# VH-VL binders against q8ixk2r445to577: the designs that were tried, part 333

Target 1, 133 residues: q8ixk2r445to577
Amino acid sequence: FFGMLQNKGLTDYCFDYNPPDENQIVGHQVILYLCHGMGQNQFFEYTSQKEIRYNTHQPEGCIAVEAGMDTLIMHLCEETAPENQKFILQEDGSLFHEQSKKCVQAARKESSDSFVPLLRDCTNSDHQKWFFK
Below, E stands for the ipSAE of ESMFold2; O stands for the ipSAE of OpenDDE; V2 stands for 0.75 times the mean of E and O plus 0.25 times the DockQ between their complexes.

## First folded at step 16 (VH-VL)

Design e36 (framework fv_axatilimab; at its last look DockQ between E and O 0.89; V2 from the best seeds 0.84)
Fold by ESMFold2, look of step 17:
Structure e36 (fold): chain C 133 residues (1-133), chain A 120 residues (1-120), chain B 107 residues (1-107)
Amino acid sequence: as target 1 above (133 residues)
Amino acid sequence: EVTLKESGPALVKPTQTLTLTCTFSGFSLSTYGMGVGWIRQPPGKALEWLANIYWDDEKYYNPSLKNRLTISKDTSKNQVVLTMTNMDPVDTATYYCARLRYGDYYFDYWGQGTMVTVSS
Amino acid sequence: DIQMTQSPSSLSASVGDRVTITCRASQDIKKYLAWYQQKPGKAPKLLIYDASELQSGVPSRFSGSGSGTDYTLTISSLQPEDFATYYCQQDYDWPYTFGGGTKVEIK
């Protein structure tokens, strides 16, 4: 799959990556923003290695979750995908993080207009359902 | 098992400051993502959210009451404290503390509540 | 602030009845909605979150549905322990706001 990764329940919101320094793409959090398809911020590739790649910009980034955390952050991609960078996009639309055994959920940052993807115990919530468009 | 319990005065006079303590067990505010909030309910009326505090000491207040509320925690004692200044008879309500997770702004476990009456 | 309007404000029902309670938001809340049950002198108990997800330990006769501005709590077969007041709450935007409640009484 390649394109904009959209949330089913939080309609019209997509994965978005906009690092504060264009030359330092590692270590910042992925956010959710209104889907617009403009520029490079909202295009991701879901690879055969189960990565979610930010690859419209060099160097390529891969979404990861660090141990004990629930936020999705950008790491550099590797030849063989590390376990913390593997996500399974399941037939029901859930986005399962293999290492933590949790699902990606759309949530608001409190007292903010911003939304973010966070890991949670897997449920059938539409906020845990994702699709490429 | 998760439990929460509110404690504080049952009667305060107008203009006084209310201080309520929530003591909880079965979870800790040292756990990533955990939070405690306060909600009140005037007799026979709807619930009103007051404030939230999280494991990382971030605090959030209902804008309509922001300048009257202070929330704090003591993680080692499993306690959260709410202070509300300049009490008025309209603030008469049952006050609840309740658990939530950051990102999920609904409350899965509640204390039994403490009734606070504001009267001369 | 997002206003939450519940209807009806009260209803009378018999054990075994199907009960439907509605909640309408003043704007699209994108399924960020919870339902609570409250019995006299007790704290609210969470029943449903994310519009349709059943909280652990809640009987399956409770269900939630809806999208956009319109949401419904259904009790498929009312039991004696279900006589209570029910509240909806949106958690889409702060401040988080509650509906006015629906009291379900014994007929």
Scores: ipSAE 0.793, ipTM 0.920, lowest interface PAE 1.1, mean pLDDT 92
Fold by OpenDDE, look of step 16:
Structure e36 (fold): chain C 133 residues (1-133), chain A 120 residues (1-120), chain B 107 residues (1-107)
Amino acid sequence: as target 1 above (133 residues)
Amino acid sequence: EVTLKESGPALVKPTQTLTLTCTFSGFSLSTYGMGVGWIRQPPGKALEWLANIYWDDEKYYNPSLKNRLTISKDTSKNQVVLTMTNMDPVDTATYYCARLRYGDYYFDYWGQGTMVTVSS
Amino acid sequence: DIQMTQSPSSLSASVGDRVTITCRASQDIKKYLAWYQQKPGKAPKLLIYDASELQSGVPSRFSGSGSGTDYTLTISSLQPEDFATYYCQQDYDWPYTFGGGTKVEIK
């Protein structure tokens, strides 16, 4: 699967990554932004290694969850996907992070117009359902 | 078990400052993502959100009352304090503190509430 | 601010009845909607969050649905302990706002 990763509950919002430096793509948080289908900022790939890859630059970036965190951070992809970069995109649309045993949920930042994907206990909320567009 | 309890004066004179304390247990504001908010309800009226404070000391206020509200926490005592200046009879209400989590801005546990009457 | 309008403001029902309460937001709140139950002299109790997720410990006769601006709380079979006032709350935009409430009274 590849393309825009769109949320079901938070309609019209997609995974978005826009690093400040195009030559250094790692270390920043993945956010949610209105789906626009323009450019590379919203193009992701779900791989057979259970990675969510950001393929706009070389080396390739993969979404990871750092220890003790509930945010999605861009790391470099590795030959063998590390445990903190493994996700299961379920048939029902839930995006499950294997290591934390939590699901990715579309959440709002308070007093901000921005949204972010956060790890939460898995529910049937449409805010935790995703699909590639 | 999560519990919250409000404490403070039951009677406040107009123009005075109200200070309310929320004492809670079953969770900590040292825990990532945890927050406590205040909500009030005039007698027979609807609920009104007042302010939130989080584990990282971020604070948010109802814009209509922001200039009158101050929220603070003492993590070591499991307490959150709300101050409201220039009280008026229209501020007469039951004041609640409740738990919430950053990113989930609904309140899953509430205190019993404390009635505050503003009268001369 | 997002305005939340509940309807009806009050209703009378009997035990066993199906009760439906509506909450309408002034704009699309994208399912960031919670429902609370409040009994006289008591604090509100969370029933539903994210429009349709049942809070732990809440009876299954309660359900939430809706999208966009229109949301519904349903009690499939009203029980004696369900006579109360119900409130909706949006957490899509700051500041968070509550509906005016719906009082469910015994017929």
Scores: ipSAE 0.899, ipTM 0.951, lowest interface PAE 0.5, mean pLDDT 95
ESMFold2, look of step 16: ipSAE 0.773; ipTM 0.914
ESMFold2 (binder alone), look of step 16: mean pLDDT 93; pTM 0.933
ESMFold2 (binder alone), look of step 17: mean pLDDT 93; pTM 0.935
OpenDDE, look of step 17: ipSAE 0.856; ipTM 0.941
OpenDDE, second read of step 17: ipSAE 0.865; ipTM 0.943

Design e37 (framework fv_axatilimab; at its last look DockQ between E and O 0.83; V2 from the best seeds 0.81)
Fold by OpenDDE, look of step 16:
Formats: structure tokens, C-alpha cells, sequence
Structure e37 (fold): chain C 133 residues (1-133), chain A 120 residues (1-120), chain B 107 residues (1-107)
């Protein structure tokens, strides 16, 4: 699967990554932004290694969860996907992080135009449902 | 078990400052994501959100009352303090503190509330 | 601010009745909607969050539905302990706002 990763509950919002430096793509938080389908900032790939890859630059970035955190941070992809970069996109649209045993939820930050994906206990909330478009 | 309890004066004179303290247990504001908010309810009226504070000292106020509100926390005492300046009889209400979490801005545990009457 | 309009403001029902309460937001709140129950002299109690997720410990006769601007709280079979005032709340944008409430009274 590849393309925009859109949330079901939070209307018209997609995974978005826009690093300050195009030559250094790691270390920043993945956010949610209005789906626009323009550019590379909202293009992601779900791989057979259970990675969510950001393929706009080389080396490739993969979404990771750092120890003790509930945010999604961009790391470098590795030859063998590390445990903190493994996600399961279920048929029902839930995005499950294997290591934390939590689900990715569209969560509000400070304002209505500021949303982020966060790890939360898994529920049937549509805020935890995702699909590629 | 999560519990919260409001404390403060039951009577405040107009123009005075109200100081309310929320003492809680069963969770800590040193824990990532934890927050406490204040909500008030005039007698027979609807609920009104006042302010939130989180584990990292980030806070938010109702814009309509922002210039009158100050929220702070003492993590070591499991307390959150709300001050409201220039009280008016219209501010007479039951004041609640409640727990919330960053990203989930609903209140899952509430204190019993404390009635505050503003009168001369 | 986002206005939350509840309807009806009050209703009378009997034990066993199906009760439906509506909450309408002034704009799309993307299911960031919670429902509370409040009994006289008591603090509100969380029933539903994210429009349809049942809070732990809440009876299954309570359910929430809706999307966009329109949301509904349903009590499938009203019980004696369900006579109370119910409030909706949006957490989509600051400031958080509550509906005006719906009082469910005994017929």
C-alpha cells in the first residue's frame, strides 16, 4: 500500500512529514495535515517489513516510536526493520504498533489545524482507522 | 482509583480573587500526557470549560476568561490551583476539576465540585 | 467558538422507553464529541467519547453515533437510574464547549 494515509474519523486529514532540512529527514515528528495530494510530504508506503516508509529522499526514512514516547518520529530505515518501526495495518483500518501494543490515533494538538498521530490504547474509534488513498 | 477534590472558599466578595485547589490521587502530573482541567456550572445552567494544565506545564484558558484566569500545578503535592480575578455575582457556580489526557480532551474523572457564591 | 445545540431541552419518558438525544455542532467536529450524564447535586459522568466509544463501566444500553455536525445519544431501554441531564461536549477546537443539556424526566 502507498499514497496518502488518511484518517477515517478526522475528516480530510492525512499523515504529513515536512522536515526543516530536506537533506536531513530524520528526527522530526510526523504530523497530520489536510490531505492535499501535492508534493511528497504526504506520500507514504506500507512495506512487507511492516514499515511505514517516507521515500522522498535517500536514505529512506521510516516511522519509529522512541522508548517512552507516544509520538511518531522519522528514523532511517534499516536493512532489517527494527521492532520500534513495525506496524500492522489491519483490515478494519486500525494501525497497530507491535512493540508498544498500542494503536495510532488522530489526536488534536493545540488547535483544530494542529493534529498529530499518537499511540493510544486500541479502541474502535474512527480516529484510529486509517486508509491509503 | 482516580479521585479529585476541589477546595476553596464557598463565599467570595465581588472584585475579589477566587483561589481554588484541586487535590487528586490515582495519577500523577509527572506522567507524560496527564492533565487536569477546570469546569464550572452555574445553578441550573450548562457546563463551561475554564482551563487545562498538563504534565509539561503547558496550559490553556477559555478565551472569554483568559485575562482573569491563572492555572498552575504542584506535582509533588498532586495539586492544581486555579485563580480567577475580579469575581462577580455572575461567576457564582459549582466549580469542578477533572482529569484529562493530552490528545483526548474529554474529562473521564471529576471531583465532586465546590459551590462558590459571589455576593456582598 | 463552536456552538453545540442539544435537542430536545427536556423530554418525558417511561422506564423501558427508547430515548434519543441529539447534539448539533455549528461546524464539522470530526467525531470529537463526548456525552456526559449528570444527576442532581452530582458531578457529570463520562458516558461516551469519540462520538461512539463507550466509557468503561457504562451500561451497554447507552450508545453514541453520528458524524460531521450531527450526533446522537441513544438509551435503548430507559432504566430508573437514567433519569438525569445529559450534555454533549466537543473537543475539536478551543475553547471546548458543551451543549445546553437535555433533561430526561420521568413521565
Amino acid sequence: as target 1 above (133 residues)
Amino acid sequence: EVTLKESGPALVKPTQTLTLTCTFSGFSLSTYGMGVGWIRQPPGKALEWLANIYWDDEYYYNPSLKNRLTISKDTSKNQVVLTMTNMDPVDTATYYCARLRYGDYYFDYWGQGTMVTVSS
Amino acid sequence: DIQMTQSPSSLSASVGDRVTITCRASQDISKYLAWYQQKPGKAPKLLIYDASELQSGVPSRFSGSGSGTDYTLTISSLQPEDFATYYCQQDYDWPYTFGGGTKVEIK
Scores: ipSAE 0.879, ipTM 0.946, lowest interface PAE 0.6, mean pLDDT 95
Fold by ESMFold2, look of step 16:
Structure e37 (fold): chain C 133 residues (1-133), chain A 120 residues (1-120), chain B 107 residues (1-107)
Amino acid sequence: as target 1 above (133 residues)
Amino acid sequence: EVTLKESGPALVKPTQTLTLTCTFSGFSLSTYGMGVGWIRQPPGKALEWLANIYWDDEYYYNPSLKNRLTISKDTSKNQVVLTMTNMDPVDTATYYCARLRYGDYYFDYWGQGTMVTVSS
Amino acid sequence: DIQMTQSPSSLSASVGDRVTITCRASQDISKYLAWYQQKPGKAPKLLIYDASELQSGVPSRFSGSGSGTDYTLTISSLQPEDFATYYCQQDYDWPYTFGGGTKVEIK
């Protein structure tokens, strides 16, 4: 799948990546932002290796979660996808992180206008359901 | 088993500072994502959120009260402390501490509450 | 601040009745809504989170629904232990605000 990855419960919000240095894409947090389709920050590819790729930039970025953390951050993609970069987009729309056995949820950053994707125990909440637009 | 319990004075005079302690067990603020919040309920009125503090030392206050509130924690003692300055009779309420996770701003376990009366 | 308006303020019902309680937010809260039960002299107890997710240990006769600004708590068959006051709470935006409550009384 390729396009904007949108949340079902938090309608009109999409995965967004906006690193402060366009030539260094590694190490920054993925956010959720109003879906707009402009400026390439919201285009992601879900690959056969179960990666979520930020592939409008070279070298390509892949979304990862570091051990013990719950935030989604950008790493470089590798030839064989590391375990911390593997997500299963299930038929019910849940986005399951294999290594942690947790699901991606839309949540507000406290006392902020920003929303972010975070790992949480899997539920049937619409905040844990995602689809490509 | 998760439990929380509030302690502090039952009676406070106007202008005094209220100090409340939440002592909890069955979880730790060393655990990633865990937090404790304070909520109050005036007699016969709705609940009002006051403050949250989290495992990573971040803390947040209700904007309407931010100049009067201070929240802190002692992770080794499983305690959270709330202070509220310049108490007024309108602050008479039952005060609760409760558990939450960062990102999920609802409270799954609550203390029994402690009634604080502010009067001359 | 997001205002949460509950209706009705109180109701009388018999054991076995289906009870519905509504909660309206002053703006779209995108299903960031919880329901609590509170009995006199006791702390609130979480029933529902994310508008429709049942908290562990809560009987399945409780259910939540809604979207946008309008949300409903339903008790499919009222039991004697369900006579209490029910509160909604939005967790969409700070400060997190609660409804005024709905008291469910014995007919």
Scores: ipSAE 0.742, ipTM 0.912, lowest interface PAE 1.3, mean pLDDT 92
ESMFold2 (binder alone), look of step 16: mean pLDDT 93; pTM 0.938

Design e38 (framework fv_axatilimab; at its last look DockQ between E and O 0.69; V2 from the best seeds 0.77)
Fold by OpenDDE, look of step 16:
Structure e38 (fold): chain C 133 residues (1-133), chain A 120 residues (1-120), chain B 107 residues (1-107)
Amino acid sequence: as target 1 above (133 residues)
Amino acid sequence: EVTLKESGPALVKPTQTLTLTCTFSGFSLSTYGMGVGWIRQPPGKALEWLANIYWDDEKYYNPSLKNRLTISKDTSKNQVVLTMTNMDPVDTATYYCARLRYGDYYFDYWGQGTMVTVSS
Amino acid sequence: DIQMTQSPSSLSASVGDRVTITCRASQDISKWLAWYQQKPGKAPKLLIYDASELQSGVPSRFSGSGSGTDYTLTISSLQPEDFATYYCQQDYDWPYTFGGGTKVEIK
């Protein structure tokens, strides 16, 4: 699967990554932004290694969860996907992080104009449902 | 078990400052994501959100009352304090503190509430 | 501010009845909607969050649905302990706002 990764509950919002420096793509948080389909900032790929790849530049970036954190941070992809970069996109639309055993949920940041994906206990909430478009 | 309990004066005179304390157990405001909010309810009326405070000391206020409200926490005592200045009879209500979590913002555990009457 | 309008303001029902309460937001709140039950002299109790998620310990006869601006709380078969006032709350944006409430009374 590839394209925009859109949330079901938070309508018209997609995974978005826009690093301050195009030459240094790692270390920043993935956010949610209105789906626009323009550019590379909202293009992601779910791979056979269970990675969510940000495929804009070389080297490629992969979404990771750092120890003790609940945010999605961009890391470099590795030849063998590390455990903290493995996700399961299930048939029901839930995005499960294997290492933490939590699900990715659309959440509000400091305002209704700022949303981020966070790890939360898995529920049947549509805020935890995702699909590629 | 999560519990919250409000404490403070039952009677406040007009123009005085109300100080309420929420003492809780079963969770900590040192824990990432935890928050405590205040909600009030005039007799026979609907609920009104007042303020939130989170583990990282971020604070949010109802804009209509922001200039009158101050929320603070003492993590070591598991307490959250709400102050409200220039009280008026219209502020007569039951005041609740309740737990919420960052990113969710619904209140899953509530105190029993404390009735505050503003009267001369 | 987001205005929450509940309907009806009150209703009379009998034990065993199907009860439906509606909450309408002044704007799309993206399913960030909670339902509470409040009995006289008691604090509100969380029933539903995220529009349709049942809070732990809440009987399965309670359910929530809706999207956009329109949401519904349903009690499939009203029990004696369900006579109370119910409130919706949006947690989409600050300030968080509650509906005016719906009092469910005995017919």
Scores: ipSAE 0.890, ipTM 0.949, lowest interface PAE 0.6, mean pLDDT 95
Fold by ESMFold2, look of step 16:
Structure e38 (fold): chain C 133 residues (1-133), chain A 120 residues (1-120), chain B 107 residues (1-107)
Amino acid sequence: as target 1 above (133 residues)
Amino acid sequence: EVTLKESGPALVKPTQTLTLTCTFSGFSLSTYGMGVGWIRQPPGKALEWLANIYWDDEKYYNPSLKNRLTISKDTSKNQVVLTMTNMDPVDTATYYCARLRYGDYYFDYWGQGTMVTVSS
Amino acid sequence: DIQMTQSPSSLSASVGDRVTITCRASQDISKWLAWYQQKPGKAPKLLIYDASELQSGVPSRFSGSGSGTDYTLTISSLQPEDFATYYCQQDYDWPYTFGGGTKVEIK
C-alpha cells in the first residue's frame, strides 16, 4: 500500500514526518497531523517486508520502535527489515508491531494540541485502526 | 497486584501547605510510560484532576491550580509526593492518587483516598 | 475546559433491570471517554475506556457506546453489587474533567 496512513478513530489525522533538520531525518518521532495530501510529509509505503517506509528521501527512512519504548521513530531502512521495523497491517485495520506484540494507537501529547502514534496492548479501539488513503 | 495508598494529615488550617504521599506497589515509575496522578473529590461533589507525573519526571498540572501544586517522585521508594499551598476550606476533599500511562489519560488503579479537612 | 454533563443525576432500579446512563461533552472528544463506578466510602473503579473498551475483570453486563459529544453506559441486567454512583471522564484534553455522577439506587 502507498499513500497517507489515516487513523479511524481520530478522524482526518494521518502519519506525518517533519524532522526539524531536513538534513538529519533519523531519530525523530513520527506524529499525527491533519491529513492534507500536499507536500511529502504524509506519504508512506507499506512494503512486502512489513515496513512503513518514508520514501520521499534518500536514503529512505523506516519507522521503528526501540526495545522497551512505545514511540515510533525514524530509522534508516536496511536491505533486510530488522524486527523492530516490522508492522503487520491486519485485515481489521490494526497495526501490529511484531517484536513488541503491541498495536499502534493514536494518542494526544499531554498539555498539548499535538497527537502521536504510540504502542499499546492491542484492543478493538478505533484509535488502533488504520488505513491507507 | 497493583496498589496505591495515600498518606498525610487529616486536618489542615487555612493558609497552611498540604503534603500528601502516594506509596505504591506492583509497578514502577522506572517503567517507560508509567505515571501517577492526583485527583480530589469534595464531599458529595465531582472528581477534579490535579496533577500527573511520569517515569521521565515530566509533570503536568491542572491550570486552575498550577501555582499552588508541586508534584515529585522518588522512583526507588515507589513514592509520589504532592504539595498544595495556601489551603482554604473549599479545598476540603478526599484526595486520591491513581495510576495512568502516558497517552492514556484515564486512571486504571486508585488508592483508597485520604480525607483532608481544612478548617480554622 | 471541556464540561461533562451526566444525566440523570439519580435513578431507581430493581435487580435485573436494564439501565442506561448518559454523558454529554461540551465538544467532540473523539471517543476518549472513560466510565468509573464508585461505591460509598470507596475509590472509583475503572469500568470502560475509549468509550467502549471493557477494563479487564469487569463483567460483560457493562457496555459503553457513543461518539462525538454523546456517550452512554449500559448495564444489561442490574445486579445487587451494581448499586453505586457512576462517573464519566473525558481524557481527550487537559484538564481531564469528570461528569457530576449518576447515582443508581435500589427501587
Scores: ipSAE 0.697, ipTM 0.905, lowest interface PAE 1.4, mean pLDDT 92
ESMFold2 (binder alone), look of step 16: mean pLDDT 93; pTM 0.937

Design e39 (framework fv_axatilimab; at its last look DockQ between E and O 0.79; V2 from the best seeds 0.82)
Fold by ESMFold2, look of step 16:
Structure e39 (fold): chain C 133 residues (1-133), chain A 120 residues (1-120), chain B 107 residues (1-107)
Amino acid sequence: as target 1 above (133 residues)
Amino acid sequence: EVTLKESGPALVKPTQTLTLTCTFSGFSLSTYGMGVGWIRQPPGKALEWLANIYWDDEKYYNPSLKNRLTISKDTSKNQVVLTMTNMDPVDTATYYCARLRYGDYFFDYWGQGTMVTVSS
Amino acid sequence: DIQMTQSPSSLSASVGDRVTITCRASQDISKYLAWYQQKPGKAPKLLIYDASELQSGVPSRFSGSGSGTDYTLTISSLQPEDFATYYCQQDYDWPYTFGGGTKVEIK
């Protein structure tokens, strides 16, 4: 799948990546932002290796979760996808992170205007449902 | 089994500072993502959120009360403390502490509450 | 602040009745809504989160629905232990605000 990865419950919000240094795409958090489809910040590819790739630039980035954390961080993609970069997009729209056994949920950062994807225990909440546009 | 219990004075005079302690068990604020919040309920009225504190010691306050509230924790003792300055009779309420998880700003386990009366 | 308006403020019902309670937010809260039950002299108990997700240990006769600004709690067959006051709460934006409550009374 390729396109904007949109949340079902948090209407009009999509995965977005806008690193502060255009030459350093690694190590920054993925956010949720109003879906607009302009520029290159909201386009991701879901690959056969179960990666979520930010591949509109080189080198390509792959979304990862570091051990013990629940935030989604950009890493460099590798030839063979590491376990912490593997997400299963289920038929029901849940986005499952196999290594942690948790699902991606849309959540507000506390007392902030910003929304982010976070890992949570899996539920049937529409905030844990995702689809490509 | 998750439990929380509030303790503190039942009666406070106007202008005094209220200090409430939440002692909990069955979870720890050393656990990533875990938090404790305070909510109050005046007699016969709706609930009002006051403040949250999380495992990483980040603190968040209801803006309408921010200059009167201080929240802190002692993770090793499983305690959270709320201090509210310049008490007024309108602050008479039952005060609850409750558990939440960062990102989920609803409260899944509540203490029994402690009634605080502010009266001359 | 997001205002949460519940209706009705009270209702009378008999055991076995279907009860519906509504909650309206002053703006779209994208299903970031919880429901609580509170009995006299007791703390609130979480029933529903994310508008429709049932909290562990809550009987299946409770259900939640809605989107945008309008949300509903339904009790499909009222039981004696369900006579209580019910509150909605939005967790979309700080400060997190509660509705004024709906008291469900014995008829």
Scores: ipSAE 0.788, ipTM 0.920, lowest interface PAE 1.1, mean pLDDT 92
Fold by OpenDDE, look of step 16:
Structure e39 (fold): chain C 133 residues (1-133), chain A 120 residues (1-120), chain B 107 residues (1-107)
Amino acid sequence: as target 1 above (133 residues)
Amino acid sequence: EVTLKESGPALVKPTQTLTLTCTFSGFSLSTYGMGVGWIRQPPGKALEWLANIYWDDEKYYNPSLKNRLTISKDTSKNQVVLTMTNMDPVDTATYYCARLRYGDYFFDYWGQGTMVTVSS
Amino acid sequence: DIQMTQSPSSLSASVGDRVTITCRASQDISKYLAWYQQKPGKAPKLLIYDASELQSGVPSRFSGSGSGTDYTLTISSLQPEDFATYYCQQDYDWPYTFGGGTKVEIK
């Protein structure tokens, strides 16, 4: 699966990554932004290694969850996907993080215009359902 | 067990400042994602959100009352304080403090509320 | 600000009845909608969040549905303890706002 990773509950919002420096793509948080289908900022791929890859420049970035965190941070992809980069996109649309045993939810930040994917206890909320478009 | 309890004066004179304290237990505002908000309800009327404060000291106010409201926290005491200036009889209401559910912005635990009457 | 309009403002029902109350937002709130129950002299109690997620400890006779601007709280079989006022709240945008409430009274 590849393309825009869109949330079912939060209407018209997709995974978005826009690093401050295009030559240094790691270390920043993945956010949610209105789906626009332009550029590479919203292009992701779910791989057979259970990675969510950010496909724009080499080296490739993979979404990771750092220890003790509930946010999605961009790391470099590795030959063998590390445990903190493994996700299961379930048939029902839930995106499950294997290591934390939590689900990715579209959540608001403090700012009224800011949404982020956040690890939460798994529920049946459509805010935890995702699909590639 | 999560609990919250409001405390403050039951009677305030017009133009005076109301100070309410929310004392809570079962959670900490040092914990990432935690927040406490204030909501009021005039007798027989609907609920009105007033202000929120979060673990990182971010604060949000009802725009219609922002110039009158100040919210603060003392994490070490598990307390949140709300001040409201220039009180008027129209501000007579039951005032609630409530916990913001982690990662959400609805209120999952509420205090019992404290009735505040503004009268000369 | 997002306006939340509840309907009806009040209704009369009997024990065992199916009760449905509606909350309409002035704009799409993407299911960021909570329902509360409030009994006289008591604080509101959270029933539903994210439009349809039942809060822990809440009886299964309560359910929430809806999307976009229109949301519904349903009590499948009204119980004596369910006579109360119900409020919706959006947590999609600041400032967060409540509906005007729906009072469920005994017929």
Scores: ipSAE 0.865, ipTM 0.941, lowest interface PAE 0.6, mean pLDDT 95
ESMFold2 (binder alone), look of step 16: mean pLDDT 93; pTM 0.935

